# Ledger of designs, part 18: VHH binders against Uncharacterized AAA family ATPase y4kL

Target 1, 330 residues: Uncharacterized AAA family ATPase y4kL, of Sinorhizobium fredii (p55530)
Amino acid sequence: MARGELMKKLLASYGRDEDFRAVAEQIIDEEEKKNNRVLARTLRKTLEAGPQRTQSAPKALAPLIPFPEAAADFVERIEPEHNRNDIVLSAANVRVLLGLVKEFRRADEIRQHGLKVRSKMLFCGPPGCGKTLCAEIFAAELGLPLFRVKLDRLISSYLGETATNIRKTFEFARKQPCVLFFDEFDALARTRDDSGEHNELRRVVNSLLLFIDNMQPKGFLIAATNLDRSLDAAIWRRFDEVLWFDRPEAAMIGRFLKLKFKNVPVAFDPARNSAALEGYSFAEIERVCTQAIKAMIIERRKQVQERDFNRALQDEARRRAGQARLAPMI

## First folded at step 8 (VHH)

Design s41 (framework vhh_7uia_1)
Fold by ESMFold2-Fast, scan of step 8:
Structure s41 (fold): chain B 330 residues (1-330), chain A 123 residues (1-123)
Amino acid sequence: as target 1 above (330 residues)
Amino acid sequence: QLQLVETGGGLVKPGGSLRLSCVVSGFTFSSYDMAWVRQAPGKELEWVSSISGYGGSTYYEDSVKGRFTISTDNAKNTLYLQMSSLKPEDTAVYYCAAGYSGYRDFWESYDYWGQGTQVTVSS
């Protein structure tokens, strides 16, 4: 089709998402046929990300309640940039999340029977294993706004304050359906381990734990911690569900590699390298994939070669060794 | 109870196009994630595409991405699968499914299934 005809169809599809997507796909296909590969790939990625951003619009039947100015230093609204095609989850975690979605959709019926709806989750596991990404995608899938709380800044801001002030600050999360996400929640566990070192800090931590105990969010409260099976039972018992984000096993690595190379020609089977990546986090594996793709682009090759992948893996292994050596010195 | 009825299957030549429809009765799409799942002769069930009931987000199996388009018409309670550039490998019975899955690796998480519609791609 002529460019003007496609553009006219696109404008005519305004307000009709399915029609808009069909025309957009046709434009992308035309660019692919013209061997405009980079543009076609960029447009496809943009289109795939688009539905995630628009899913919050159908749910906005009333104005969002803003968070107080007192919270501005440690609360921010996160705009979703990812969807479920961007994450690989364990079967156990998918099952729990699907159960939570089912309860959320039938919340009124459950409450009518005098039962509580599960709304509080704790995400546990080493850094880079998808905890923050999962919270973002979960909020986006439900069409709920995501508010991220920087726990270290919250604790600092509330030194000398009362539990009542913490509750008032987060009242907005009780009045509207949203996902309230507490990042780096292990700051609370460290404070308990360092008992007596700073009494004021300990009081703020206790106030926050009481807040979590008594809060009934209209949507969800999610906390993420780098602690795993060593986490104090007194902390995880405050949550309806605890999800474990371990470093991925070979099968999950294979799926993740296929996901990261889905739009990039590859001269080898990436999944055959799953065993070599055991012990790596998803973030580390993503860096390997990204560096391999960059090498292809820089050298102006048509496909990612196995040597590009192996070199990227070696570079990441050296990076891990360097980071481990530097971390204890700071 | 929720009932799903598929239509639109048939015989097409390679490179052709076909549109499948699934009429849902009993509930609206906003209550469920919807999916298309296929089974080729002598093979296991394969997830093809899904659409979220809460935001309309769409997802596709790698082999059909760019060729198939999933969509809904909420006023008609109908799920569609527009198939283009069909290949012999696309020959299968296509099922409409409803549930709370939406994740491609967990097709067994769908609670409700249609009876299926046959798609045959051959010269």
Scores: ipSAE 0.000, ipTM 0.370, lowest interface PAE 10.3, mean pLDDT 77

Design s42 (framework vhh_7uia_1)
Fold by ESMFold2-Fast, scan of step 8:
Structure s42 (fold): chain B 330 residues (1-330), chain A 122 residues (1-122)
Amino acid sequence: as target 1 above (330 residues)
Amino acid sequence: QLQLVETGGGLVKPGGSLRLSCVVSGFTFSSYDMAWVRQAPGKELEWVSSISGYGGSTYYEDSVKGRFTISTDNAKNTLYLQMSSLKPEDTAVYYCAAGSYSYRDFWEYDYWGQGTQVTVSS
C-alpha cells in the first residue's frame, strides 16, 4: 500500500485504538520492507511507549460544502469538537433527537411513502443551557457539516431582499446534507415586535419566516433562541419540533459535574454539591468547575479540594448577583 | 439477511481479561450504532458500551469505563469488546446489538445476537 494511503488511514483511525495500532503496525511493516530499519524501529518504539488511554471520539471530517462568498459575513462552518460524552440532555430532548436520527437514516423510505421527514427544530431556553453544543453534537453524530448563521448580520445584509434571494443564498443546504444553525433567533421576535417603527426590518423577518416555511433541507435546519417560554406561537409552529433547554435539575447537574471532573482527581464527591447549583445554567456550572481546576493547578496540588469548588461557587454566585443588578439598566 | 454472532465468552478469574467478538452480516456498520448489552441472571438488560455508526465515537457505562474498550474492524465486519480488570459483578450474558441510536438510558436496538456467557468467578 502507498505511503499516502496508509497515512490517511492512520489519521482516519484516530480515537480507535485497535484500528490505529493496526494501521500503525502496517506502516512500520512497510518501512521494514523498504529497508528503513532505523525509522521502523523508532516508530515502533514510539507506538509502544504511549500509555493506553480511554478512547477519545475519533475526529470525523465532514464533507467540504462550498457556500457563496457573499454569505461569508454571516455564515461560518463549525468543526465539531464534541460528542455525546460532552453533553447532558433531558430525557425528553434525547427522545426527540433519537426520533429525528431514525427518520433521517430512513428518509428515502419515508419519502417513498409520500410522507415528510422532520427536518426543522427550534431550540428554546435561557443562555448557557447547551443549545449550541447540542446542535454541534447532533451534526457530528450524523456526520453532517454544521453552518452557523449570525442572524443579526443576516438581517442587516438582507434589508430590502425577498424570500427568493434568501433561499438562493442557502440553496447549498437544500442540495447537500448539512445542519444549518440559526443562532440568536429571538432577534426575529424582537424585530417583529418593533415592526411599526422598522417597516423594512419587518419585511426581512417575514421573508426569513417564509424561507423557513418553504425550505426543504437535505439535512436539518435548527434555530436557537434565548427566550424560554415567551416566544410567539406563530414562530415556533413553523418548526417540526421544539426542544426546551431549561436550567438543569439536581440529577442532571450531578451527571454534568461527573463529566467535567472525569479526567481530574478530586478529594470530594462533586455530586454532593448538585443541590447548591440548582438554578444555575450549564455554562455557569462549567465556569465553577473550570475555576476549581485552575485553583488546583495554580496552587500546585494533585487533586481538586472541596474548598476550591466552594470558592469557585461563591465567585460565580457573586458574578450572578452582579449581572442581575446590571441587567435592568441594559 | 441481517445477522449478529457473538463469540469469546467464558470463565475467567477476577482481575482477568476477555475479548468478545461479534461477526456482523447483511448490513453496513456506518448505518447503525453498534453496542454491547449485558444481562445478569434475574436482572434486566444493561447497556454496556456503544460505538457510533459514523465517526466511530465510543460510549461506556460508568461502571466499565476505563476497563472495557469497544472497537470495530470494518474490513472484517466485526465488533469487539476488550474487557480487562473483570469483576464478579461483570458476570452476565453479553449481547451484540445494532440500532439507530445508543447512549446511556436512551437506546433502541433493532437487531440482536444470541448472546455469549461471561462468568467471573474465583
Scores: ipSAE 0.035, ipTM 0.534, lowest interface PAE 7.2, mean pLDDT 78

Design s43 (framework vhh_7uia_1)
Fold by ESMFold2-Fast, scan of step 8:
Structure s43 (fold): chain B 330 residues (1-330), chain A 123 residues (1-123)
Amino acid sequence: as target 1 above (330 residues)
Amino acid sequence: QLQLVETGGGLVKPGGSLRLSCVVSGFTFSSYDMAWVRQAPGKELEWVSSISGYGGSTYYEDSVKGRFTISTDNAKNTLYLQMSSLKPEDTAVYYCAAGYGSRDYWESEYDYWGQGTQVTVSS
């Protein structure tokens, strides 16, 4: 069928969801036949995002409040690009996150009973284990904008300033439902020196902690730290929930490998390599998968072969050995 | 009262199609994730498909991907499951559920369930 006929049928299917989807699928198939695979994939992803037309948009939405220009050095708005199919989480973390979503969706009813809604989370664990990705997906699932704060830059910007100025900077987050995400929260631990040399840094840190204590977010406040259970109780006790993002176990690795090879032809079962990747972070495993896919492309092959994966794994193991060598010297 | 009422089940031959409908009352779809869960004779409950409240993201059990389509009509407060290329293995009671979660990467947690509708695939 010509594109014009398909477009005409798509418009004629207005208000008929089943007819609309059938015509949309036909348009996607036609693009795929024309070798417009990027467009076909984009259209299919848009269609699979659900029937946007049949969902009523909330009519009383306030416009998004931007952060002040003075905060541009340390605050960034993140547009979510991922959904829950793009992450592998522990059962314990899933359970906590589901509880938080349930409380958020019933927040008005909970507050009417004089009870507090859980809104502050601390994400703990080694780098590359999904903390930032989890915050992004959590915000996306709730339909909330995500604002990322770089703590090192924030602390530097507020040396010599008062708690009042920190509160003023984050008024944009207080006035709207959003997820405020403090990355590299372990920067606060670097100021634990009791000497006068770090006195100003300690003041900014204490002001930020007071801000966290006093903030009642309309959405969520999330902080992420690389500390692996050596946290000061004064820090984690300020949060409603603490979630641990550990290096994945074999079962989680197997699911992650299948996820990373989902749309790429593979001549082997990736999950059979789960045991060889025990002790690796999700970021390290993703690098192995990415390098294996790149090897397929460079060598002009149609499938990722197990040898591509094994070579990538050897290269990642060498990188890890290099990191371990540097750690004892620095 | 929050209520879910399923219709559309019946007898169909292998390779046939059916559309299940679930009329919901007492809530807005954007407040909950909606799901279809089935139970075959003598087997445990099996999650089939879900659709998220706000973004309308859809999730499917591997055995039904490409054959089943979940959708909503918010103006009619109705959840649908369009089933095509039906197999004898699809024979089950299908339940509509409301809550939060999806099977693949998140635990399913549903607070409200319908009465179920029987789907039988046989020659």
Scores: ipSAE 0.011, ipTM 0.434, lowest interface PAE 9.4, mean pLDDT 78

Design s44 (from u9, 14 letters changed; framework vhh_ozoralizumab_d1)
Fold by ESMFold2-Fast, scan of step 8:
Structure s44 (fold): chain B 330 residues (1-330), chain A 121 residues (1-121)
Amino acid sequence: as target 1 above (330 residues)
Amino acid sequence: EVQLVESGGGLVQPGGSLRLSCAASGFTFSSYDMAWVRQAPGKGLEWVSSISGYGGSTKYPDSVKGRFTISRDNAKNTLYLQMNSLRPEDTAVYYCAAGYSRDFWESYDYRGQGTLVTVSS
């Protein structure tokens, strides 16, 4: 049989073990007849090993990084549930993150030359634009444990405490590689307003900023804030890199829609709706996609229809308009 | 339903040529960066080539640069890979991938079932 015909038969036999094996044996025999003994031997070994192929070996558990029990109410270890296929990033942010990964992998060599390794990042942008998801995926790609710090709760817990006690709480991050993620970092800007309730809050904030200045993590320190233009220059200057997570442009929306409908049958091209979603956050777009998929499931349809998507989009636009009306009129 | 169907694979002698095709359906083909990735027996996935949505930019690793050419026909929703001067180390299952990004993650959103390319004398 011709080579292309055998290949077609092999592909068509996928899911039928006896047919697959018969075609595979035929291919191996043809290679032996053509005196392609190395290839024939390799294919035979692959065929013989295939049925007993074990699932990917489980990753060896990294040693647990302990932290003080008193910190349990504002520090939590995040187990990654997402991978790089779950996020759409701007080219500018990808370039910065790639540079950080390269420096991290060569950190010892860089430090041996007396140079500093970039380890502190500030993620800026409106809510729902992928800041927390990016930190999770970044840590997972590097194989580092991720610890999320709830900044408001940390500030409250450390009222009356010293900078030394804050440093002691996070000493584990200096001794072992990890990603320390400070969520809701704009709490610092709110606390620094002199309308804040006591001189003790200002002292805790100053202690935390001093901690950030003097911290040299083995891995990374990432802070995330919803502030963009109102952020005090004294805050962002403490970071090696500032990454902007803006609402996505049409091209990024198109990629995100494709991502959200990857394994869901659709009767239309979702990317055609990219322009209609300009100005929406990734979280808002995800809600539209989720509601469209739920409509398909609830109605027991086999495909998401364009009307399901359009209805979900209308509902999200109405929700968005409602939120704007409820915003404080300051 | 998104589908990517590869074809054109087969057995070829070292120094030979093959042209792979990928028929895409279920999405706006021209809006997606496309790529070819391959997996040799017992090894991980390796990026082979990428092309931008309108074909204005193409990229290749040093291992195939000058030997392989990626192209696309957006009117026919078809991606191509012209492979010349084939070597035994090019033996792999070749996958068509949609939404490929090599800048950071080397990731893609959709991948076909693959087509086997075997280079042997």
Scores: ipSAE 0.000, ipTM 0.138, lowest interface PAE 13.0, mean pLDDT 76

Design s45 (from u9, 16 letters changed; framework vhh_ozoralizumab_d1)
Fold by ESMFold2-Fast, scan of step 8:
Structure s45 (fold): chain B 330 residues (1-330), chain A 121 residues (1-121)
Amino acid sequence: as target 1 above (330 residues)
Amino acid sequence: EVQLVESGGGLVQPGGSLRLSCAASGFTFSSYDMSWVRQAPGKGLEWVSAISGYGGSTKYPDSVKGRFTISRDNAKNTLYLQMNSLRPEDTAVYYCAAGYSRDFWESYDYRGQGTLVTVSS
């Protein structure tokens, strides 16, 4: 009865944010007392990730230098909404990232010996394989603010401007420890091709590459591209490290499925389905897991059934097949 | 609403002591392992201490072992860090965090806004 009253109180708190959160916390506590710990953890994660109030609290450890308002069209500050349970990394990538963290923490000592600290990374691989997510988690684990730059928008925005303003625009990032993340870096490969009137675009691209070369970040500069080994060597050689984000192998898929279902009861072993997901990106696998969980909720079941997972997988396979048919037209 | 509010930071001389407190609300405090983490100017987050939900198990890195003591009062939803024999290297913003992470890849469920500790001269 007590739970029915809490649910009624939750609905009655509609439109009153503080009351809603207080009642939601009480419902979570009741689930914990009933030994529904997995559900309680899932609800806590959902509640904590969602509300604007968690965003309004300043999480920056040092006084944050803001980016210019003129840059708002292509620069944004990313607040972390994900943790390590949302990503599985290859052993090779973990090793490189661990080395970078160790150098960062001893940067002053390394520089005192006349040596450079690795601070520039290029993330390469097909879409949906965790490049942006990795940058977000990396910045969050180090306690550094993350500024995301949409490179295609940057290039478009600077089409009518002087290239000298690129350095000035990003001076905020040079003055503070942060992660400056250039998304859609493959836009550089497109604009470097000399096909017709591209003088202004080429000038902006060359100025951005010069900025990357000359930047000495107090934290990190990360660029992400959907290009893999086909990327121009002149581009990736500008970075201290290149990390490859390939589609996951069966073992990595199995680990990802275990992490994705960690807070959700399942009536089957998700890892048994890792082979069926070979060739899928992490984003595609996450869609399968999310749809299976939604099916459980919609049907008001307490556990994800294997049939829920198989239906979600079939739906994703159909979407994937449809995308392959459309590829020649795109 | 989940809140972690740190207090007790300030300026202290080398060799001195400070006691930090963290008032927790909006979650079942006793169900969480709790940690203190710090960030020195220009550096990343460093884990400083951890205590189990029942309070019977504690962990420390070598840099603070023997000098810092973590404790909790579950009846008051409060976490403490007793810092003794402070050194200039201990200068940092100290954060109360829900969860335990020894590896930089492990996330904390909740973190507070921090309290500044300056060990000077």
Scores: ipSAE 0.000, ipTM 0.210, lowest interface PAE 15.3, mean pLDDT 77

Design s46 (from u9, 16 letters changed; framework vhh_ozoralizumab_d1)
Fold by ESMFold2-Fast, scan of step 8:
Structure s46 (fold): chain B 330 residues (1-330), chain A 121 residues (1-121)
Amino acid sequence: as target 1 above (330 residues)
Amino acid sequence: EVQLVESGGGLVQPGGSLRLSCAASGFTFSSYDMYWVRQAPGKGLEWVSEISGYGGSTKYPDSVKGRFTISRDNAKNTLYLQMNSLRPEDTAVYYCAAGYSRDFWESYDYRGQGTLVTVSS
């Protein structure tokens, strides 16, 4: 009888969470008093696993929390101008990014099982190989705002500051779903290894690393560095994933050339020049394509000719040689 | 070095058939999912078929489903595309490709030089 009344009461409480839980607790307690410990444990486990929910309309998005004025010199919001059709990625990088997207979309479900969601990425590779563009497109595909942090400026601005002050500056990123992008992360290596550097700069670097370790973003934290295989293991192990952005191979170059000439008439097959561009970054290849298109426009031709492309490539090779002369000694 | 070399393209009448081949070298062929993609004159790249590394799974878009068949011979490092009931709309340069994500982040690690298929009377 008593149990029948509790069961009836439980069914009547459907849709009323507080009443439902109160009755469920009474049933569990009664089973414990009857020495039905296995049943009581099973019922409590089921109750703690979370309620069955109907699909409802998504909640309205909370307004974006801006970064503090004190951060304006080293934090900026990047407005997306690109989408997934503007980038060529390796299959390995695509696979990792897809896994992260899937975990993000099911984050609440994963966290309900007591598991953490991957949220911290390190992008490694030489300049101009798509690290910043990838972060922008990744944020855009997820519908998340992208905030870029200029690490050199941050380190200089926080000379003598504490980990607490750095944490306060980035609290805006923890309170909302967003992508926080640390550009020029190799500044950490320069600060630590510079023999003339003041102890306060090393303190700022250590405070920043501690901040990264303790941050639990609602979206993603991405750091980008020009460091390759020489990267300190203590640094990359702080991230859930490390993605390598190497200079593109011939097949990726061919795809990139076709992408850049998609809406422009050409009198030659751009992909036939893929081998000649091995060793070039995507940024360098884009400059070649842009210069070839400009030459067509200036000369009032209706198609890009192979000679336009070859001249642009020669110009880029000379620019590359000039930049090598201007590079730091170490 | 990685190489993908397509062959078998040419001029064919509407309703005809053609078989494309792709010879792969420089990577472990059986470890890669393989793809056929095409680009029609003045249009973007279009995915037309995929096959898993072991050959047990194949996929096609509705535009070619039932007309095109992808297959592979891992012992010969060769990929094939059997094209039946060809239409003028199938006129394109056909490429074989390796290492692709079929999700919104479409990317190929390797792609060949292409072979031209022209369907015309």
Scores: ipSAE 0.000, ipTM 0.139, lowest interface PAE 14.7, mean pLDDT 77

Design s47 (framework vhh_nb_b201)
Fold by ESMFold2-Fast, scan of step 8:
Structure s47 (fold): chain B 330 residues (1-330), chain A 120 residues (1-120)
Amino acid sequence: as target 1 above (330 residues)
Amino acid sequence: QVQLQESGGGLVQAGGSLRLSCAASGFTFSSYDMGWYRQAPGKEREFVATISYGGSTYYADSVKGRFTISRDNAKNTVYLQMNSLKPEDTAVYYCAAGYSRDFWESYDYWGQGTQVTVSS
């Protein structure tokens, strides 16, 4: 049989042990016929020895309870596409998250002692500093589905509604272990401080705060806000933990640059540019790295040149200055 | 008292194999993620491999395809099978028990280490 046909059969046999072995035997026999006796013997010994590492059987996930169709405008399920190697976190945030993981894994033992497990987190910091990515990775590490809620869209959808109606909408999240992620939580914070005109908005905000207070998730509730340390104490007190996602310091930038260039040849040490990127968010730094890599690809080079990186940095600095003119950063 | 005791290190020629074992006592082994780290002379300690309490495995890029981590909860033991050894693998290998690896590292307990030396 042609090599391409055997390779197709091998890939098609993924997860089927008997079919995989049959195709593997056929490949070994073809190598023997090509007078590749040493290779054929080596492959047979490897096959007969058995895999030292077997691919884990696919996880049998419990049937997922979907959110109601009425919530489709402001709730979405996020499929995990990232793992721990895709994020750089502060040591302080790592310590808190690992404590939460430990409590979650031992939740039954903690509850048997009459104690509560921490389940509510507030992620604070400027945009592009890893809040959403962190929630995704945290949910993936615990094997929990992640549901994202757009808070401004939820608020507008529930004008005049009661806390009871909001609770009914989120019953799907109470009935299963999951991570419920409230994005754009600063919309709630701004509305709460509005002293007068929008009674309907204030009522929805109060209903949401009551929902958060009374919700006891089987997994986690995470809210993310772009507000700095100016956050009202009445809001953050509703959460078990508050995590700060500040713009990265030079050491974190260096680690992030190494991460972004790990699979791309470079003609320079990217980490030496950490100081030049101080004050930039992770999203801004990622754009610099992406543009430098694109320049290499477009020019058909085998390595990212330092000039590619410097040009991308100049372009991002110009973009940043332009954004500041149109929408001044507070 | 909590103890992690490594064994199986030694001198081996390039291309050879070694199997490291780590015997754990004093804690609920089945509830912990187990990991292997190494430290070469003059270098910082680096991640090698982890196995979660649920059996999921993770490897450093430098050892993928060559090393295999496994655990036996009945024996409270974690193993590291090292194949196709290179001189660059020469280091003291440490066993760790906790709930993380890499950027999320939080290991509560560490062994005292076992020396692995790969010649020429």
Scores: ipSAE 0.008, ipTM 0.268, lowest interface PAE 8.8, mean pLDDT 78

Design s48 (framework vhh_8pnl_2)
Fold by ESMFold2-Fast, scan of step 8:
Structure s48 (fold): chain B 330 residues (1-330), chain A 120 residues (1-120)
Amino acid sequence: as target 1 above (330 residues)
Amino acid sequence: QGQLVESGGGLVQPGGSLRLSCADAGFTFSSYDMAWYRQAPGKERELVASISYGGSTNYADFVKGRFTISRDNAKSTLYLQMNSLKPEDTAMYYCAAGYSRDFWESYDYWGQGTRVTVSA
């Protein structure tokens, strides 16, 4: 059957679950016959998940082992609220992440050949450039639970008596598929530079780095840092991949603006404002978009006007200038 | 490994037509999604059109109704039919191969580019 006819049948089967599934299976089979195996696999995965499952938070591939109660002060589970269409990434980062997804899905085959699967990533770059969002979306796409480790709290709470709880947290990640996300990883770099004394904190930091080195996660370990190229080689060498999350260039800003206004009527072309937003983080750009949309809602208009966007941009520029003035005060 | 090689560029008058071709010398890349990008002097590289391995297409607003992207999977060749050309279409045109319909959009392989000049 022709693809157009199958698509017509699929739409006509709306509201008839068994007929819908039967037609969807036919479409998947046709894609297999046309040697569109990647598309066929994606469609089959989507069909098997079902509408309710695709709307639900992704679950672990294996039954989730409860994480240690004692770790609750520095470990939290992040529920996915976003998907890949909510983020704009550089081509270089997409290439690396896609490679890691492929290795993960073929992990048993790779291991059968005596090879290691890449599982440890370091996300580097200034705040608000998508590091945490990327980790969330990556975990969600793989169907893995995401656990955020607040490294500053982990280090602050780590006394001799907490070593067992730290070990249990790492053993948890080793025994079941999950993504373990270490936030504010630059805390490790700061403490390693304090070498003037018999430093108990430095010993704790070194112990954490050893746990990271020896951990073979049934999933992924991701660390995020605001540090740039000044990052100690002893730290980045512990990771299989290092991804850079820089402030977006005009082309990426244009894509992001189109993404943020995709479901909102606008009376102007948002991408024409890309140049004006150079040097802004994704978080700052999102604030501009959100404020422009709020202005439309408050004024009970049907479209975002360019004046709404320009006002929001001016407000964000003032906030940005204020933040720059505050940084030297500390 | 694989090399993308473009052809079909040239000089044409406004309102004219050109057909660009991109051949994949490496058979391993024929499983990928394909795209045409362009870069004019002093401007950023921008997406013109994309086509999935299965034939689904996407076009930039500035070429809709004028350009048509197509592929021949058996020959591992990508095409861009350009009609009603404008001076603003003057640019280096690049083909790219990667995954645009998967989890992450990515174009891992790029051609050397072919020059299109629209001028009287």
Scores: ipSAE 0.005, ipTM 0.152, lowest interface PAE 11.0, mean pLDDT 75

